VHH binders against Probable acid ceramidase (asah-2). Designs and how they scored, part 2

Target 1, 379 residues: Probable acid ceramidase (asah-2), of Caenorhabditis elegans (q09551)
Amino acid sequence: RKVDNPDFQPNCLVGGPDIYDPAQSEKVLWFDVNLDLPPRQRFQQIAKAYKKEIHAVFDVLNYFLTIIPGVNAWELIGNMTASALDKGMIMNPYRDEVLGIAEVLDVPLGNLVFLNLFYEMSRFCTSIVAQTEDNKDLYHARNLDFGQLFVWDIAAQSWGLTEALKKVSVNINFFKNGKLLFKGSTLAGHVGVLTAMKPHKFSLSMNAKVQPDIINVAKWYMGAYENTDLQFVMYFDRWLFENCDDFQCAREKIAGVKLLTGAYFILGGANPGEGSVLVRNTTSVQFERKLFDGANDWFLLQTNYDPDKDPLFIDNRRDPGNACMNKLTRANVGMKGIFTVLSSKPNLNKTTVHTVIMSVTKGYFETFIQKCPNPCWAF
Below, E stands for the ipSAE of ESMFold2; O stands for the ipSAE of OpenDDE; V2 stands for 0.75 times the mean of E and O plus 0.25 times the DockQ between their complexes.

## First folded at step 3 (VHH)

Design n03d (from n03 with S55R G59D; framework vhh_h_nbbcii10_fgla; at its last look DockQ between E and O 0.01; V2 from the best seeds 0.00; counts 0 for: pae O 16.4 > 2, placed apart)
Fold by OpenDDE, look of step 3:
Structure n03d (fold): chain B 379 residues (1-379), chain A 128 residues (1-128)
Amino acid sequence: as target 1 above (379 residues)
Amino acid sequence: QVQLVESGGGLVQPGGSLRLSCAASGRTFSEYSTYALGWFRQAPGQGLEAVAAIRSSGDLTYYADSVKGRFTISRDNSKNTLYLQMNSLRAEDTAVYYCAAVEGYLFSWPTSYDFDYWGQGTLVTVSS
């Protein structure tokens, strides 16, 4: 970082002790979602299993909103969202899927949809795609950072929302016609996917832009996109895996979809050289980075800033991340190596919910709930 | 979020028995879908070692080889209390015993890194 926390310095754990333990990934549970079921039923099992934990997320959000005196902001937001729903702003099957979850949770649909919208505003992530030295494998990984917008828990030295989200992190096997279609990581209560992989086909992670598209969200609430094919990015992510079977298909669909918010799409394929970062606004691709586009471009690291722009001086996770990858070297690209990089500060910080590591070629998919012991960056 | 308080420690003769308790307060584990509880101990001049662990479902328990057949870990959900029944105590069992908790499943022998919440410990002294 250009401006570091005065109390501690960035680190790179590469070359240090082995911190990779695949057994720890087993703490994140796997669920099966049958896409052949009626939409309202598809996610109800997950909702039942995490009912209390999801309510805890709601409680944290409600607590945060209670800081506004004289207004029940939680109820207001719920009602506003419900009104937006009535305008058809959430497309099926996702609407009905969320409705099914809401029924299990016994919460207003508007509030649950708001939660889903809120996840669209997640702003701090690190994604990596890297090709092995022998060109036989590609690894794709991401840190999900979320919680920095909410109240800091002084006693716990963490973000309340981040902790709550750790508890609702889940893995999903999506089935269709009795066969595994793709794997994904998401948050219970959400019907989209944050990180996903179709084994031996392609992988995807999505990072939010540092500048929130709050205006677009407001327009959404006002019905500006009524009767349009506008999609939530995380819903689109799932759609992508349902409708594409290779890297090129995914790339083309990402380029053409209309989105509520801009985002960075990190895409990995099954073949050598199939790694890219697509920078999207709501209507088009602004920029694309590809593996091996430069002389030493065996990996791509993407945070929450445009590739051609400097990150904010107070939030430079990109440079340390790149440095750590370079320290790793191409020869050490693998599950362990990538995990080590993403466990290094400041890529690992107090907002980091979990780390996902994927290998499309080998079919590996592991999710790790993260912790950042002090000293650690708040975000 | 979760506070753990151990009790039941004390002085006991070799071959004797002792029952440790760990009371959980704050956020109750009933609020979580999955969790694990465990006992650790630290003898004088030694590192922290796992003694026993139990899943929230109660379907799986772990024991250190040194305590297998002598110690039993159990829980009472209605009381939010974890127990360690210690039988046939030996001098080498002398240590500060810590209660620990974590959200999620344990699939293998636990380490201290697997647990998030810790008690202050209770001293067990086995001496003639």
Scores: ipSAE 0.000, ipTM 0.226, lowest interface PAE 16.4, mean pLDDT 89
Fold by ESMFold2, look of step 3:
Structure n03d (fold): chain B 379 residues (1-379), chain A 128 residues (1-128)
Amino acid sequence: as target 1 above (379 residues)
Amino acid sequence: QVQLVESGGGLVQPGGSLRLSCAASGRTFSEYSTYALGWFRQAPGQGLEAVAAIRSSGDLTYYADSVKGRFTISRDNSKNTLYLQMNSLRAEDTAVYYCAAVEGYLFSWPTSYDFDYWGQGTLVTVSS
């Protein structure tokens, strides 16, 4: 069953004034990460540049956890995560990359690794893959929605975590053997990628499931999780861009990987019709939706719910997003059109940190810090 | 810039054993422990076949079905060296053996595409 947001109607901006203006967005900086460097050094430039902003994210998380009476919860979670690390639950090079960040930040390693795990578990999104009418280009875009579980900032009329995360949004050019290998969007302090593209090859975004497998997370903390081929899905995403050169390679690796928790993988390619959403549980593909396959046509839209399940009544971004894409039409697929859809409420909401829009075929990659003007949905 | 050099190949009788080594070096190669490593082989007139792989953790290994129980992959990070202990050798194991490396984590059974760096190969001949 479908549900609407209780108090707000959708507002599709398609057909209105042109709101697409990249020059007006708050700038998201680009950093080069050289994968030929020792892992400890790779992310230290970013950590130095964002040290204060990363500490502000820690402060928001600590404030939320401190309101639980009788415990220093931030220290407890840090100690638990450090214990898991001592059991070897994080693989190199990612372990040493995180160590390098922790050295610069002067923070307990356990708290930094917890932040990395938290980012993996909380990636709420609207992701879109859409084919242009002339079949020459494919666009891949996503809203990162983050902050539903944390403290409301009364002065900002927004989520405190969401506002802090906007300030740590960063773009990375990953270099290997002296050449650009791929581009990604991430949050400073994290060594994985949230949204990435290998220009002229393929693109990926990952959406979290609303119902993660908390038993597997607990097993990971205890060091008891067997068949741990991969600890963090976002590290698999980064590995994928280091090791695949086309859509089919990426699709096959995503289908075969063993995961800590299920996820939605939204994959775009360089050739016409190369767009898929792979719905994964921990061991296998549950569903796959493809461009131009069955009921699917020129676009795929994925939020955080399996295709056979209705969204929660307070979080129906699926139906308004699909309706707004249909109003756009295939003829208007492009940077402007897709930005307009993803800036339409409720796909734009108070938890929305940024919008990334990519064109695999053109090699375009743009990140837009988002603001949701009042009145705006909290979710 | 990463260089891999295999050694230890040669002629052996069926049922015999060999140990292959792969020494890693390079000016930009700063930490061997961050690499996943593998052995591949190419029999005369055949394609390249994955034999065994070992993740950067050292305790997570993969083996082809044809060699499972007979071959053991291992690594010594202090010497930047990968090993393949080959026991109970068969004529069908005759091939040029290549070591390979990639930075990062192997997520599934590897293909040759998963690896960036390759050695020049060492010949293993198993004949009666």
Scores: ipSAE 0.000, ipTM 0.239, lowest interface PAE 15.2, mean pLDDT 82
ESMFold2 (binder alone), look of step 3: mean pLDDT 81; pTM 0.842

Design s02 (from o08a with S33Y; framework vhh_ozoralizumab_d1)
Fold by ESMFold2-Fast, scan of step 3:
Structure s02 (fold): chain B 379 residues (1-379), chain A 126 residues (1-126)
Amino acid sequence: as target 1 above (379 residues)
Amino acid sequence: EVQLVESGGGLVQPGGSLRLSCAASGFTFSSYYMYWVRQAPGKGLEWVSEIDSSGSYIKYPDSVKGRFTISRDNAKNTLYLQMNSLRPEDTAVYYCARDHGEWLPFGSYTEYFQHRGQGTLVTVSS
C-alpha cells in the first residue's frame, strides 16, 4: 500500500526554508515571436536554436517504438499522419508555422504533426489559481508533467522523455503590430502554448483529461472528415490570446467554443475574484468552479480528473495539493508560497517538465525547471 | 463587416478559360489567408485553392492542380482565380472566402468558410 511508504507520503514544504530562487527561471530562455512576420518564418529562430534538442525528443520516442524487430513504427505513424493531412489540413496560420519548423528541423511533416498531437493529449498537470488576502493580486501557476513510461534511466533515476522535454522548454514573447501582445510557455517544435498570460489582462493554463475523448482525432486519421481543416486545442489557446483582452471575453469564448477534445481550462484575470476552472467536453461546459463560490474558496486547484471523480490511487495529486495550499494559507499567496506548494511531493514528481508561475496584475511570468531528488514519486 | 464580391463567372466551353475576381472590404485584406471554394449543383462545398497573406504559400487539391492559379493584389484588396482547361465537372458556384475569424477546430467547409461572398456561377458546357 503506498499510503504507508515514506516515498509516497505528501511532503508539503510550507513552513520550511525558502526554496524560491528566481535565478533558476533564467535557465528557460525567452524568445520573441513576431506575429507580423509570414507564418512560415515566425518559429524558425526557435527551431534553429533547439534543432538538436528536438531531435533528441524524436530519438526517445523512436527508441520506445523500436521494441518490435523489423517494424519501423515511427515511420508508420509519420506516414499515417501525412496521409491524414492529405485529406484534412491544419488551419492557417498554424499549418504554415508548423511547416516552417519542419523545414528547419529537416524532418517529415507527419512526424512533427504527430509530436504536436502527442504534446496535446499526453500531458498531466497541476494548475492553481489563488487570490491574495488584500484582493489586489491573483496568482496562477502550474506543473507540467510529461514522460511517464518513456525510457527509465536507472543511474539518473529519471524518465528519458521528461529529461529531453526539460531541454526544449521555452518562454515566448508574442508581438503583434510592433507591441507585446502576450507571454507564453511551450515546448520548442510546437506552435501552440501550454500556459500563457496577457499582462494586466488574463492568464490561462490548460490541463488534459486522464481519459480524453479522441473520437474526432480518430475520425480524422480514418479519413471520415475529408475536406475539413483540423485545429488542435493548444492552437485555440493562441487564438484566444490574439482575440481576447480580458477574463470575461476569455471565459465566454472557452465556454462557447467547440473543441477537438475535452480539457480543463484554468483562467485568471485582473480583477478580484477572476479565477475559474471550466471542465469542457467537445461541445459544452460540463462544470465550472469559480473563486469564492464558497466563502473560503480563495484558491482553485485542478489536476487531470473531473471534480466528481476520485483520482487514481497511484496518481492523487489533488488531495495533497489542496492540503498544502490550506497549510500555506491565503496570507502567504505569492510567487514564493505558490512555488513552495508546487515544489512539494507528489505535485513535484519525476515526470515534472517545468513549473510556471504567473501574476496577471503584476505582469510576472516565471518558468522553472525543477529537480525531484529521491525520495520522489515516479509519476 | 466582412464584404466579399465575386465576378467573372459565365458560360464557357470545355477546354476554355475564365478569370474570377473577388473585391474584399471591411477587414485588413493583406493580413488574411484567402480561399476559393466551390459548390457544384446538389453537392457540398469543396475547397479549390488557398493563398497566404503575402502570396508566398499557395495550395491546390489534385482535382485542379496545374489548371487553376490563385493570386492576390494586396494594394487593390483583390483575389483572383485563373481557371484553364475547364471541364464539365468544374461547373459550380465559386465563392471567395477568408478564414472564419472565430475559432472552429473541426467541421465542414460550410462552417469554416462562413465569411464568403454571394458567389459567381461557372457553367462548363458545350
Scores: ipSAE 0.043, ipTM 0.515, lowest interface PAE 6.0, mean pLDDT 83

Design s03 (from o08a with S31D S33W; framework vhh_ozoralizumab_d1)
Fold by ESMFold2-Fast, scan of step 3:
Structure s03 (fold): chain B 379 residues (1-379), chain A 126 residues (1-126)
Amino acid sequence: as target 1 above (379 residues)
Amino acid sequence: EVQLVESGGGLVQPGGSLRLSCAASGFTFSDYWMYWVRQAPGKGLEWVSEIDSSGSYIKYPDSVKGRFTISRDNAKNTLYLQMNSLRPEDTAVYYCARDHGEWLPFGSYTEYFQHRGQGTLVTVSS
């Protein structure tokens, strides 16, 4: 007989004595990115503001990877990425945007490009889209989990990389032709968006697959790839928000794009019932879930596992998250209700970098930094 | 081409009333949340009111709640602000905005972009 471990016990905060108010939580800073500027200049203000914090992220990654005797994996990966770039692997304007950041940071371009790709491919996530009972509003929210196994701090009881990434979390207003085009949540030094919304039009969050297509990634790094029509998910997101003005356009472009690796696309819109999860492989839609496919399907929740696959036991955020949403009930769908679910363990854990809450209909977009004091799930 | 044109400002005595209008063109007005924000001389932007696309959800900071009323006419692509019981501290340039900032707790509004309207001056003095 073993005593229950509190760190592994799910805790749904819905209906409990604790009240979680996003208005009282730490928010990240907002920055403007003017897409009418030359690409090299677009992200330099953010890079200057976060130079120390971005260097701290590099330091954590470099320290962890170089601790293995006889291996300098960070330098090797940086050099391999630089070699791939010489073959035209990343197109403008994204290459020049990253180059402008590298100039401010005084770091090799290859390592910064690798950091951009690493943010896309190696994160765990929980995304939720939920329709209010009156059908007037749709809420779209996500936790970004990153940094597991990267430098445990015994005194702070936290992951070194996760704590560094919290400090580089930012919100961006993207402008085009003098107008606000869309809002995004990202990490300083990254030119893609991890979570984004075009107010009153549509929203998107992307979750990584636990089993990415390693062969296509290896082909890209070796400079031998099947088709240059393949796109990186993070750069596709920015293209999508420039070229679509509604849920249906976004859904069709997500369904038709060819990707270097598969991903989960969680999509929200402005009209009742416009919520979908598209499970993408490299060439096609593998699976699609939609709001109200069943009579009681007023929400969709996606972690990092295909709907027909069981999560790893040590990383089961799907089942507790679904149970907590069912406990919330549709009547309580709103900013505070959804925030409470994403503040519930294990969806909130030691690897949670930030929480984003969006409402397309309200034009609301905000990113929050949450603490997970013990007892808290390590990952 | 998006245009927002404010009008209705002027000089009024304390306790007086004014109605501001904002004529919108170049976009589907009925799809957007709309805002009134103001800037007093030598101060930053202050959020004054917000209204959703349907006119069903309306918010005000405590500084103007009960005195100001925001409304919209989607058929005419026009946003309004009815200002009653005006005070000297209401003296500011008033701007019409389309979802270009965020309300902060305690009645502060942060503009983190360039405002598109020219604004209309409201002066409350004896």
Scores: ipSAE 0.000, ipTM 0.109, lowest interface PAE 22.5, mean pLDDT 79

Design s05 (from o08a with S53Y; framework vhh_ozoralizumab_d1)
Fold by ESMFold2-Fast, scan of step 3:
Structure s05 (fold): chain B 379 residues (1-379), chain A 126 residues (1-126)
Amino acid sequence: as target 1 above (379 residues)
Amino acid sequence: EVQLVESGGGLVQPGGSLRLSCAASGFTFSSYSMYWVRQAPGKGLEWVSEIDYSGSYIKYPDSVKGRFTISRDNAKNTLYLQMNSLRPEDTAVYYCARDHGEWLPFGSYTEYFQHRGQGTLVTVSS
């Protein structure tokens, strides 16, 4: 069969009237989070609404970690994470927000914090930022791919963790001082945002590195690293949206922050040409790509690999994604066009949890759950 | 608005003990983590203890670990710091504090602990 597992051939859905089918996609629910509430209370409504679904995610992780007889790895990891929190790396208000969720779910704090960290380190992604031909609008979109290697269901031909995570995908309107501050897409039980937009100001999506530098994470777990300048990537996202009002502020803060792990920051703005990818290590910017660095660079696409590195042959979403964007052409940049590219295989695959489409200039933000019918790539 | 009033400071000899109290009002005390921070003469703010809203999660830096004990009484809206085995280097103004409400990766401790009281002076000297 596929002994050597070659690159999956792209199935670009671009062209003609069939390029968008909302009937094959479900939209996630919207919730309000009032940042004026005490931190403990902010996420409790979402936790109550998704208690069963979040426990299902915990069940999949517990099953995977505790399959070895006589070893309670889930309890051990929870206890280790609780011990690491005692050393002071995760600060309020995020810790108290997670504590409030833990109360509603009736789960140990350490296990819920581990779930939040697991989301940061274990996801694959495709992010796109593209400028319309008339320069009036910028579209920013992403697929979140998560659950690879976690409980394959032979009968359903799907990943158990991916299917569980689809059911906890939510949209949030964040309010501060009684007004809408920003919009985010996340997973119920997580206090960070995976993808977010401040309408008419800026947008952000973040991609994990396939080969991250995890030395600081290991030091944090061992208690050897008490630096208050260090941030978990997803929690830093919340700070950006609470404190920046434009693309330049966000870009400056992303360039200057010290992180526990490196990541890709994909930024969109309100003005023509405000689109960039910052490739971050823990202390500095390694690479920066901007819209129109070349005259014909009307889009940027980022997966989980540094620009000077080739994707793994079983996980080449970069080359098919770029090919499908080029086939779409700049003239067709818009919600339907970009959605169609992210619905094209293998960018849409068995690990795809959700797809987010946003436009800073239009103030548009929506998350879709897509099915990937066979033939569909497993990773 | 957030009001925090510290008491219990004073002069104490090295090796002695002192108990600080903080009366909180203007917010739902039982829903917030609370902190003790200090400022030694000519120095910046230093975090010395943290307690979550339930009293179950408590942190100390190594400089005071084993000597200081933070506690809270949510029914009385009161925060406490029991200080034992005091040293001359513990001399500082001690502030009861609540966090800023958001994490400040580029901010100072002064900004993060903006919700703090007037302070109570602790002098450790013979």
Scores: ipSAE 0.334, ipTM 0.705, lowest interface PAE 3.7, mean pLDDT 81

Design s07 (from o08a with Y57W; framework vhh_ozoralizumab_d1)
Fold by ESMFold2-Fast, scan of step 3:
Structure s07 (fold): chain B 379 residues (1-379), chain A 126 residues (1-126)
Amino acid sequence: as target 1 above (379 residues)
Amino acid sequence: EVQLVESGGGLVQPGGSLRLSCAASGFTFSSYSMYWVRQAPGKGLEWVSEIDSSGSWIKYPDSVKGRFTISRDNAKNTLYLQMNSLRPEDTAVYYCARDHGEWLPFGSYTEYFQHRGQGTLVTVSS
């Protein structure tokens, strides 16, 4: 069959009945991580709290990946990842942090590391950064979508992996020298941050590319070069929030870092107009979109496709998302407005794990678990 | 202040063995991963071995795997490197090192292993 243009059918909640209902949206739990503790101890409280839920994620992956009778593909993947770690050095403190988690969970290190790397490489997302009409505030928000093709539950009308990942979604306050350093949203068992904000300084969300260049990841698994020169994006994100204090520092470091795979970095700052999308390949910035590059560019929206590429016909979140933002108008930019856009189908779909809403200027950070009642896109 | 003092280097014939020791002070040794790194004449730093705080995670590059063994004694704050089947290409100054304390995505091996001792020379020659 001919590949058609994206099937655009906006189901925009903006301007309709008010269906924003916090009672239908669960907030994730907050945990404190003290970076002054030895690395091995930093994430053990979260690992203890979520041991059953993390094991449930492992069970879903093991079930799906053990398709051939007598072949345990999950064990093989874990052993291959352990072998890759044996061939090179992995940078501390993240290795010792992951070792501490593995100890609490009583799971093989290779499988836990694979889980972290898998989240970095294979997720769909919608990220938005938008400037208020009075220029006083900037809102930054994202949907994290993951679980496509991983165990469909006919009775529940949901993806087994997506539902398991919802239950391990957490918020973290990171402390250093006895004070709050930054806030992050992540999945329990992971030491990197998927979405993060340093209050009154800057915010970041990261989106995967639908067709990433994975040659460097393949080379890392084969031991063909040392990982010291090329960075895993989630570990780099954690480093960024520990070492940058403003939008310009974050922008510079994102532009200069060498990565194992390309990604989209969506940045928000504390000053008017500090919003950008950096389209990264492994070595350089391919494109940079900034707030107010055009006179009417009061928002930027990024899914998982380069700006000059059409979305897959079954995954067009870009066009309906942009249409909903335009229908919202700049006058209505705020937490409720942006949240309503990210609650509109297909940006909210059966693979949506969580929704994060941030405002750097207000110091606001929350993660929501949303339901997608039928009719709802499978992905 | 991190202080690391290496000993045990010397001249050895190809196929021979040496045991290096490193006395650590100025930090909680039992809480940190430790490393051996080396620098051959006219070359940069090369990672040789690593061991986590508990001794349960131990790694080597292919160049030394099966020949070198890293170990630690947390009660004595001491790191060891047992080197067997030594080759002329193993000739280098060997440094006991602790990592920087944080990850350095823009850093070099020299910066990452800035917490290292004065080194001990190992010469493999007839």
Scores: ipSAE 0.332, ipTM 0.690, lowest interface PAE 3.5, mean pLDDT 81

Design s09 (from o08a with H100Y; framework vhh_ozoralizumab_d1)
Fold by ESMFold2-Fast, scan of step 3:
Structure s09 (fold): chain B 379 residues (1-379), chain A 126 residues (1-126)
Amino acid sequence: as target 1 above (379 residues)
Amino acid sequence: EVQLVESGGGLVQPGGSLRLSCAASGFTFSSYSMYWVRQAPGKGLEWVSEIDSSGSYIKYPDSVKGRFTISRDNAKNTLYLQMNSLRPEDTAVYYCARDYGEWLPFGSYTEYFQHRGQGTLVTVSS
């Protein structure tokens, strides 16, 4: 079947008469989170609205982990995470935000914290930042791909986890001091942000590394982790949007922070040429790619691989994505054009949970659920 | 202005017990998570115990788990630490600390627990 065809041909939708329009796609619901509320209350409305859908995600994870007879791996993972929390703590306000969600969902804290960490460890993403030809606007967009790990549903021709995660995709307007502070795309039950924008200031998407540095995660689970300097990316992203007001502040904080795992930070700003990809290890910047480092570098595309490394044979989204951007051309950079590239296969695939389109300069932010009609690559 | 006043420290033999108290004022005590942190001579701050605003979430590191018990009385604005089966390695200045309310990704435990009292010395020696 399609899952064993590594030679799946890319499908660039750009340049045809039927260029895909994001306005025709399914949109996720918007919620307000008031950061002036006590942390325990901030996410409870979303948790109440999505209680059944979040429990369905837990059910999918529990089902996938029933591979060893006599071992309840879901309970074991939850208990291990609870033990780690006893030793190393999660700092407020994020800990109390997660506690508030756990109360609404009536689930063990350890399993909910594990779910939040699991979202951070998503392996497959495509992020694009591109400058318009007139230099007036910057577009930043991403596909979040998650769920290839566990089980394939032959009847539905889909990944069970991916389909469950589509149903918990939400948009949030974050308010502070009675004013809109920033916009984020997330999964209900998660208090971090992987994709967010502060209108007219800056935008960020975070991509996971296929081969993450797990030594600090292992140390955290073992309780050998005793300082506040190393942090989960999901909590740092929240802190960043609450404390930075422009591209330069965001860039400097991303470059200086100590992280529990390495990641790719794709950053967009309000001024011409403010687009960057920072390849982070736990302590430093490994690489930084910027818009217009080369004469014709009007866009940057990042998947889940270091720029000097080849993608895995069955997961080459980088080369077809770059080819589709070049076919689009700079003259056609805009919401519709960038969405069309992210709707092109294999960047759109069976693991794609949602697509986010942002424009810092226009203050535009929206998340879309896309279907990938057959033939559609499994990975 | 946050004010925290610890009491109850002293000299105790290994295997002994002490009860520390912390009187809080200058903020709405019932709205904040509270911590006990300690600093041994020549060492950095170490987290000892945590209790949330309601008293329903309580946590200890393995080094003190089963020996120390944190509690709070929101009506009296007071935090307690009951220390049993004390060991020489428990010798430290013990601080009552209020949750900072914000995470400091470029800070140490010293900066995160900056809203702490003057401390009370606990010496465990034969």
Scores: ipSAE 0.359, ipTM 0.704, lowest interface PAE 3.2, mean pLDDT 83

